VH-VL binders against p40593. Designs and how they scored, part 5

Target 1, 148 residues: p40593
Amino acid sequence: MIHPLIQRLTTTLGYPLLDADGLDRQVRTQPFSVLFFAGDPQRFPEALDVAVILPELVKAFPQLAPALIAGADEARLQGRYGFSVWPSLVFLAGERYLGCLSRVLDWGEYLERIPAILAGENEDLPRIPVLSPESGTPSCSPMETSES

## First folded at step 24 (VH-VL)

Design dd2
Fold by ESMFold2, fold request of step 25:
Structure dd2 (fold): chain C 148 residues (1-148), chain A 120 residues (1-120), chain B 112 residues (1-112)
Amino acid sequence: as target 1 above (148 residues)
Amino acid sequence: EVQLVESGGGLVKPGGSLRLSCAASGFTFSSYYMSWVRQTPEKRLEWVAEISGSGVSWFFPDSVQGRFTISRDNAKNSLYLQMNSLRAEDTAVYYCAKEFRSGKYYFDYWGQGTTVTVSS
Amino acid sequence: DIVMTQTPLSLSVTPGQPASISCKSSQSLLWSDGKTYLNWYLQKPGQSPQLLIYEVSNRFSGVPDRFSGSGSGTDFTLKISRVEAEDVGVYYCMQSIRWPYTFGGGTKVEIK
């Protein structure tokens, strides 16, 4: 938040910045979403690279509705999706978690992995169930990526 | 009791700007999403903007995207709608509306409305 | 966008008699949480809209029990068991399942 490249996504490009209630509204509205968990760019400088790349990903995959996650809600929502490395892109179909891509990847890797995620075929990503209103998240062992 | 009072409406020429205000009382303003809803001269109701309790999240339909800005000042219990590049079809009575609960999106209380007229 | 269609456009009712208003949506308003996001509003002459019914059938605080809502999926009904003079106005259904929130075109209820 605050860094010009991150701020550009919300103020110039109009990507919504979601708290937990905003995410609920997003998933009701959009058939597919990509959620950007930027974290703190001083701790996770690759977040700036992802901020530059994300608009190009949305152009390449126009069915994806992009949004950013408000910093105050990142920890709560991280538990729902189970990723442990920042930055992360989280992919949803409605409210259903499809997968995530952590850190920054080569362009070709995005083009290969995103279609697989949207089809439900990506074996390289953590399998974390979407949070149920009646129960908590089941115990899962996510695939770990080293924190940088 | 919940009260919402809109102000700032008036007559403007096409391409002009107006800023609407809504003064809120009778509830913890910062805890609730707020919306602007307009009623056209044909009496149709149209949702036009929504903002989160903290003000960090906002949403618009395509018809006003890029022209309208929604904001709030939680210290003053006030909601705002900045309307730019106004068109004749933006002529309406504009209501501010409170949402029932966090995570629910239906409007439990509406203000009295303020009239915006866009004409030459 | 979800299109909300109300019938009839207007309705004249003898005082003390029942009235019914239909609202149909172009898509299901049932969400995965088991709730159906269909709401009813009344706009009395010269007033702003007021909430009557939320989530199909729940009366808002202070709404008389002569108002009831029913329906599921895409087909909904608002009933007034005995119409009173204070019930005149325009009734709107509204979906809040997803953006953009949309309203029906309205049903004017008059006393004859």
Scores: ipSAE 0.315, ipTM 0.733, lowest interface PAE 3.8, mean pLDDT 86
Fold by ESMFold2, fold request of step 25:
Structure dd2 (fold): chain C 148 residues (1-148), chain A 120 residues (1-120), chain B 112 residues (1-112)
Amino acid sequence: as target 1 above (148 residues)
Amino acid sequence: EVQLVESGGGLVKPGGSLRLSCAASGFTFSSYYMSWVRQTPEKRLEWVAEISGSGVSWFFPDSVQGRFTISRDNAKNSLYLQMNSLRAEDTAVYYCAKEFRSGKYYFDYWGQGTTVTVSS
Amino acid sequence: DIVMTQTPLSLSVTPGQPASISCKSSQSLLWSDGKTYLNWYLQKPGQSPQLLIYEVSNRFSGVPDRFSGSGSGTDFTLKISRVEAEDVGVYYCMQSIRWPYTFGGGTKVEIK
């Protein structure tokens, strides 16, 4: 059932697939973590693009310890980090939440935003109610201003 | 009366593959994380793999990452270790070990071990 | 990786005499939850390891009270107040605070 591109991350590249207890072990071990919340790739097809990109992100930022979140635990852990858009990459320093990046970004955006997140310069994003008609979806990424 | 019985060890050439099994009884198998721990000929103990009760989460040290796969079949009360690209340094007695529970990270019961020898 | 160093490498003990084993870790084993993740195992001749002490000082079920553990931070001690013949084997300390879980090199306890 698991898509081959996501399966490659765990079975071939050896990224841990974490339930809640596994996350506790991960944060005890790793100075920095990037957690991949893929969701259901049939519902969130951008998860496949992130699955292809994530190994390259880890090569570019080798201090990041990658892991995937088990689907059964995504809802519980999603509330802990306050994102509501899939896919998402969540960044931690030990137990501490640093920030997140939702959907698929351009490579240049990853190279720009990840260093800022790791440096602790992530400003808290305002929580966007799920019923906001103007945005449609809350995101870990800052809302982009509308231009015409 | 927790019991863990390993099998599948043997002699294999470098670069080869081997699959270890562990049959569990005397506890609710699916409720516990399980590990594989190996003991080298020099008697050093090395943790080599861990898997969650449901089997969806697993973890490896760098020394075996990409070469070993851990899995479980909770319907059969069985734990597995698939070892690929074996090296001489993988020669050891491999133990199946039961973890206690969340937040208490220690191995409360061990199997009797199965011997893996990797030599040319 | 956290390096676990045990001393001595071996000791010979007259039955009824005390024994003491030291274990030092390269990093603190105290986690932010207030617990210290240091465990002790005994491997008797021809057997697999068995749990003796968890979280520094808690005896596992069925372990005699002549075994006691102590220590904090990076320095830990296992004591056997009166060594008996069934206590012969190799003792290992083990940290479980973070991956990879690591063991000390072992301390062999023999009867004189």
Scores: ipSAE 0.323, ipTM 0.722, lowest interface PAE 3.4, mean pLDDT 86
Fold by OpenDDE, fold request of step 25:
Structure dd2 (fold): chain C 148 residues (1-148), chain A 120 residues (1-120), chain B 112 residues (1-112)
Amino acid sequence: as target 1 above (148 residues)
Amino acid sequence: EVQLVESGGGLVKPGGSLRLSCAASGFTFSSYYMSWVRQTPEKRLEWVAEISGSGVSWFFPDSVQGRFTISRDNAKNSLYLQMNSLRAEDTAVYYCAKEFRSGKYYFDYWGQGTTVTVSS
Amino acid sequence: DIVMTQTPLSLSVTPGQPASISCKSSQSLLWSDGKTYLNWYLQKPGQSPQLLIYEVSNRFSGVPDRFSGSGSGTDFTLKISRVEAEDVGVYYCMQSIRWPYTFGGGTKVEIK
């Protein structure tokens, strides 16, 4: 069962719950997004604190469209953004990754870091190569049978 | 043929609640995003809610966010809109709308609508 | 939100004459996929809205060839080459580039 504080984001505040398909739609339709990867609150108690802080962040930064990642899709979607620490807030400009803030931070740290993330000033974030599925057309080079 | 039939409209007081239903037929319901769109008495069209084919993902505009919920029962080919904390400005004809296909952000079919009136 | 502005608010047309409706968006409706997410709907009297044109210029199934859509970026036009009595209703443009999806205020088409 989803913890009531996390569930409140979707059921009471009406934030989108995103699976993989919903995420693709979110980034297509929203200029800026903040994605909440909560994880298991039994394993990561800080997820409950972030669930309380997220609505206040959205008020402070009204350009951010908030969304909760669906628990069944968290592991798959984590691989898209390459973060390793839970919980995480992932910031996007459309489909473009801007950065992440992991664990719970002090309110002052959110107010300092979020503007910098949104400005795209983190030049050094490795462009996660979108592995375009290389259509490895196997170039079957015909073995020239040398007739000796 | 695609058919969408809305129901559950009526008269409600401000602060009241209402649940709308849409019965879908003529297509693979679970494969499509579904939306609610309302038309005000002034004939303005307003998008109200969207839900994914699986029913996992949903989206709202700020005007109804936190007051409305959208859900679906794919086994019953049914879409729902739960409306809470209703306001006079929620008075409208509510239409069920089908998205054409994945990645096509337009509605190809609409129901006949159901009327919601919020009045004291 | 993206504001959609339609002009004129109403149009009275003699049967067989052309009609033209303008729709302007407050921002570009061109997406990175090269598609422009502008659609047109017709609501006939006493009916629900029906899809007329999608992605600026594509007629929906069953839509007569007298209907055409054009435009780019922020400026769009719906044209009816020869207005018929069955074309009476309110025309709406819709953007679907961003949430929330937004509609124009409508253009009422009447026969003289």
Scores: ipSAE 0.785, ipTM 0.886, lowest interface PAE 0.6, mean pLDDT 92
Fold by OpenDDE, fold request of step 25:
Structure dd2 (fold): chain C 148 residues (1-148), chain A 120 residues (1-120), chain B 112 residues (1-112)
Amino acid sequence: as target 1 above (148 residues)
Amino acid sequence: EVQLVESGGGLVKPGGSLRLSCAASGFTFSSYYMSWVRQTPEKRLEWVAEISGSGVSWFFPDSVQGRFTISRDNAKNSLYLQMNSLRAEDTAVYYCAKEFRSGKYYFDYWGQGTTVTVSS
Amino acid sequence: DIVMTQTPLSLSVTPGQPASISCKSSQSLLWSDGKTYLNWYLQKPGQSPQLLIYEVSNRFSGVPDRFSGSGSGTDFTLKISRVEAEDVGVYYCMQSIRWPYTFGGGTKVEIK
């Protein structure tokens, strides 16, 4: 069950909940994104703090389109960005990875680090490939069992 | 044939709530992104909400963010728009719109619309 | 948001004559995939919008060949080679490169 403070981001604030397909749309359509990888709040209690901070960050940086990663897709999508610490805020310019802020930081640290991340200090980071929805469904062509 | 039929429009006071429904037929509903698009009394078209085929992912413009919720029931071939904290500027004809196909960001079919009037 | 500007606001055309509608975007609608995400819709009187043209120049199924779309970057044109009575309505351009999706203000086409 999603913790109420995290769920509030989607249900009350209307932030998108992103699966893999939703993420591809987010990066395709938004100039800048901040993706919240919350993890399990029981394991990572700081996720609740970040869930409270994220709306304030979005107010401070209105160019950022916020989104919550769906719990079922977190592990898979974590692999795309290469962070290892939970929770994490992943910053994107379209499909381009800009950076990550993991755990809860002081408010002043967010205000200092986010502008630097958004300024593209990581311009050399590869674009995250948008998975074409056509490539991901293996056509399980039914093996025609040739009855010999 | 693709059919989209909106319902649930009506007169509501400012701050009120309304739930719109769209019944879809003639295509594999769960395979397509669906949107709500509204047309103001001035005939301006405004995108209002989008939802993925699975119903997991949804997107809003800032104008309705935090007030509107989009959902779907794929078993019922139904799309919904829950509108809360309604404002006079939300007065419009609301259309259910089907996206052409995955990765194609245009609407190939629209419903006939349902009218929402927000007035004191 | 990407602002879509259509001109003219209205057009009165003699049947059989050509019509031309301009749509300008405040930003380029060319995406990294090489596609340009500009679409055209027609709303006939008393009807819902219907798709005419997608990705600048592709006619949707059932759209007559008298309709053509052109343009690039920020400047787009819808042309009707020979306007017919059934072409009466309001034409809208739409961008779908960025959220929110945005529409032009519309161009009303009438018959003289």
Scores: ipSAE 0.770, ipTM 0.881, lowest interface PAE 0.6, mean pLDDT 92
Fold by ESMFold2, look of step 24:
Formats: C-alpha cells, sequence, structure tokens
Structure dd2 (fold): chain C 148 residues (1-148), chain A 120 residues (1-120), chain B 112 residues (1-112)
C-alpha cells in the first residue's frame, strides 16, 4: 500500500521511518537532519517527486541525516514544526528547528535555499517550534503555483 | 511475569548467516521497543539493534549496519534478528531486551541469551 | 560514540563493608528534557544483566535500598552500603542518551 518510490527510501536506501519516539532518538544522535513528511501521494502527488529528489539532496548536502516520518504520526508531528502543506522537508540541527521547504522546488532553488536554511542555525529560533496562531510557519508556507 | 526466550544460536563460518528468535510473554509486546544486545567473550556489552512497537522503525550501530536485519511478528509475540555476512567479531551471547517505558531508553528485562560462535 | 569508563576494574570486598564504583562518560548525559540517561546493571554469575538503577539514582523495583546511585553530567557513582554475598557479579553502567547506546567495561565485585 506504500508507493514504491516512497518505500524505496526505507527499504533500499535504508532511511529510517520514524514515529514520535524514533524522531526523539534521531535528533539526539544526528547533528543535522532532514525529515520527509510525504503525506498521502494520492492526495499529494508531488511527494513522489520529492521522494526521487531527496537522495540527490543528501548527496549534495552530506551532513544531513535523512528520515521519513510514519504516516500515522505526521499530523501529530506537524505541530512541532509548523508547516501546513504536504509534502514537506523539515531541517533540524540536533533538536533545533532550522526551517522547512514545502511542495516540490526546482533543483536550483534547493541549492540556494538549503544553504540559507542551514546557515540560519545561528539565528535565535525556538529549539522545537510551537503551534502558531496559523497552522504553519510563514517561511514554510509556499506560494501556490497555478498549473496549466 | 515477563519472560523473554532466545533461540537460534550456533556455530557458523565467517560469511555465514543465522536467524535468532525471541519469544516474549507477560506483557503487551506490541507496545514496547525491543532490542538485541550482545555480550562478547571479553564480557563487553554491545547494543546491536532496536525496533519500534509497530515494527516500522528500526536502528543499528555502524558495526552491523547492512548485515543485520531486525523484525517482529506482533501476532506471535516474537522478535527476530537476521544476521548475514557474519564475522569473528560477531561471536557473542545475544540477548533479547525489553525497553522499560516509552520515552525511557533502558532495558528492564533480558532473556537468558543464545550463543553465536563465528569461527573457521 | 559516547565512551563509558568504569573504575575500578575489580573490587574485592569484606562482607558487610561498603563498595563504590565510578562511571565517567565522554560527553554529558543530561538532555534538554532535564533527564540524565545513565543506568546501572548487575550481572550475577551465570545470569543475564539485570537493571539496578535508572536515570542516575532511581532504584528499579525490588532492588534493595543498600544500592544507591549519584552523579551528574559526566561523572557517576554506584554505592553499595553493605556488600552481601548475593551482590557478587559484574556491574555495568550504560548511557541511553543517544545511539549507539554504550556500556562501561564492567566492574567485577567479589567477596574476600
Amino acid sequence: as target 1 above (148 residues)
Amino acid sequence: EVQLVESGGGLVKPGGSLRLSCAASGFTFSSYYMSWVRQTPEKRLEWVAEISGSGVSWFFPDSVQGRFTISRDNAKNSLYLQMNSLRAEDTAVYYCAKEFRSGKYYFDYWGQGTTVTVSS
Amino acid sequence: DIVMTQTPLSLSVTPGQPASISCKSSQSLLWSDGKTYLNWYLQKPGQSPQLLIYEVSNRFSGVPDRFSGSGSGTDFTLKISRVEAEDVGVYYCMQSIRWPYTFGGGTKVEIK
């Protein structure tokens, strides 16, 4: 029932699939993490594009430890990181939230935005985001692009 | 009464494979992370693997990554460790261990262990 | 990996006398949740390890009150106020703050 492109991340590439307790263990161990919130690819088909791109992002930024978030836990964990759109990539330094990128972006945009997110680790950001009055963080809420 | 019983150990050549089993009883098996911990002939204790209660999350140290696979069958209250590409340094007594409580990462009950010997 | 160092390697104790075992970690075991992830195990001859102390100082169910744990940060101590014959075995400290979980090398306690 899991789409093969998503399943490849855990079974072939060995990315951990984390529930809430697993995430707590990951953030204690890894200096930097990128967390993939894929959602339901039937509802959010861009998740499949991000699933293909994520291994290439990890090659480009090898300091990032990738992980996939278990579907049953995504809504619970969304409140920790303040995004409202699936799919999303959430970036952490240890347990500290650095930012997120929602939907699928052009490759060049990833190369520009990810270093800026990682450099922002020096900013005075909350260690774990709290719920905002809105359901997401403004920097993570993407502009919608109309499809033709 | 919590009980954990390991089986499947034995003598195997380097490069060989073994599958260890752990039969669990006396607690709600599916609610707990489970681990394998081994004790070397030098009496060092080494954590080898853990798996979430649902079985969808698993974790290994680098020393066994890519060679060992952990799984569980919650309907049978059973935990498994598949060990491939075995090396002499994998020689140990392998214990099945229950995590104490969710959010607490220490082992409250251990099985009696099963011995794995890897030698030519 | 966090290295756990135990001292002494062995301890020979007259029955009824106190014993003290030191465990030092290469990194702090205090996490931002306010908890310190240091645990103590006892392995009696021919038996599996058994939990003795969790989170520095909390005795596990059924552990006699002659066992006590203390310490903070990177420096921890297990004390036995009056060693009894049943206390013979190898004592291990363990950190569980992060993967890979690691154990000390052990301290063998014997009766003179």
Scores: ipSAE 0.380, ipTM 0.754, lowest interface PAE 3.2, mean pLDDT 86

Design dd2
Fold by OpenDDE, look of step 24:
Structure dd2 (fold): chain C 148 residues (1-148), chain A 120 residues (1-120), chain B 112 residues (1-112)
Amino acid sequence: as target 1 above (148 residues)
Amino acid sequence: EVQLVESGGGLVKPGGSLRLSCAASGFTFSSYYMSWVRQTPEKRLEWVAEISGSGVSWFFPDSVQGRFTISRDNAKNSLYLQMNSLRAEDTAVYYCAKEFRSGKYYFDYWGQGTTVTVSS
Amino acid sequence: DIVMTQTPLSLSVTPGQPASISCKSSQSLLWSDGKTYLNWYLQKPGQSPQLLIYEVSNRFSGVPDRFSGSGSGTDFTLKISRVEAEDVGVYYCMQSIRWPYTFGGGTKVEIK
């Protein structure tokens, strides 16, 4: 059963519940999204705190379209964004990944970090190592065959 | 032939609740997104709600978010709109609309509508 | 929200004459998939809206060839090459690129 505090986001506040298909629509139709990956609140009690904080974040950042990820799709969709910590708030600009805020943070930290995430200034974006093609020159140093 | 038949409209007081239903036929209901679109007395069209074919995903505009819920029963080929905390501005003809699938974001078929009047 | 502006508000046309309706969006309706998410609906008197044109220029099934849609970006036009009595009603443009989906205010087409 979904915890009442998490369920309130969808049933009382009317936030979308997203499966994979719903997520594809969300990212196409919303300029900015905040996706809540709650996980299991029994395993990750901080999910309940984030469920209380998320509506206040949406008020502070009205450009963010909030959504809850459906529990059955969380594991699959986690793989899309590459976060490892639960709960997580994933920020998107359309389809573009902007960043993630995992666990519960202090209110001040959210207010500080979210603007930077939305600006695309997120240093914590895993630099996909641009494999610079240049490093592949194997310097085959010729082994000097010492003819002794 | 695609048919959509709305029901459940009526007169309700402000703060009241109403549940609309739409009976669908002539297509594989569970394969399509469905929407509710309303038309105001001024003839303005307003999108009200959307739900995925599975019924897992749903979306609302800010104007009805937190007050309305959308659901479906695919076994009954039925779409529902639960409207709570109704306001005078919710007065409209409510249409059930079928969406085209496969990345097509338009309503290909509409019901005849059901009238909701919110008045003191 | 994307604002959809239709002009004119009403049009009175002699049967057999052409008609043209403009729809402007407050932002581009072109998406990254190369599709433009503008649709046209007709609401005949006493009826529900019906789809005429989807994605700017595609006629829906059963829509006569006298209807054509054109445009790009933010500027769109619905044309009727020869208006018939059955074309009377209110025409609406709709954008579906962003939530909420939004409609134009409508253009009433009447016969003279």
Scores: ipSAE 0.590, ipTM 0.849, lowest interface PAE 1.0, mean pLDDT 91

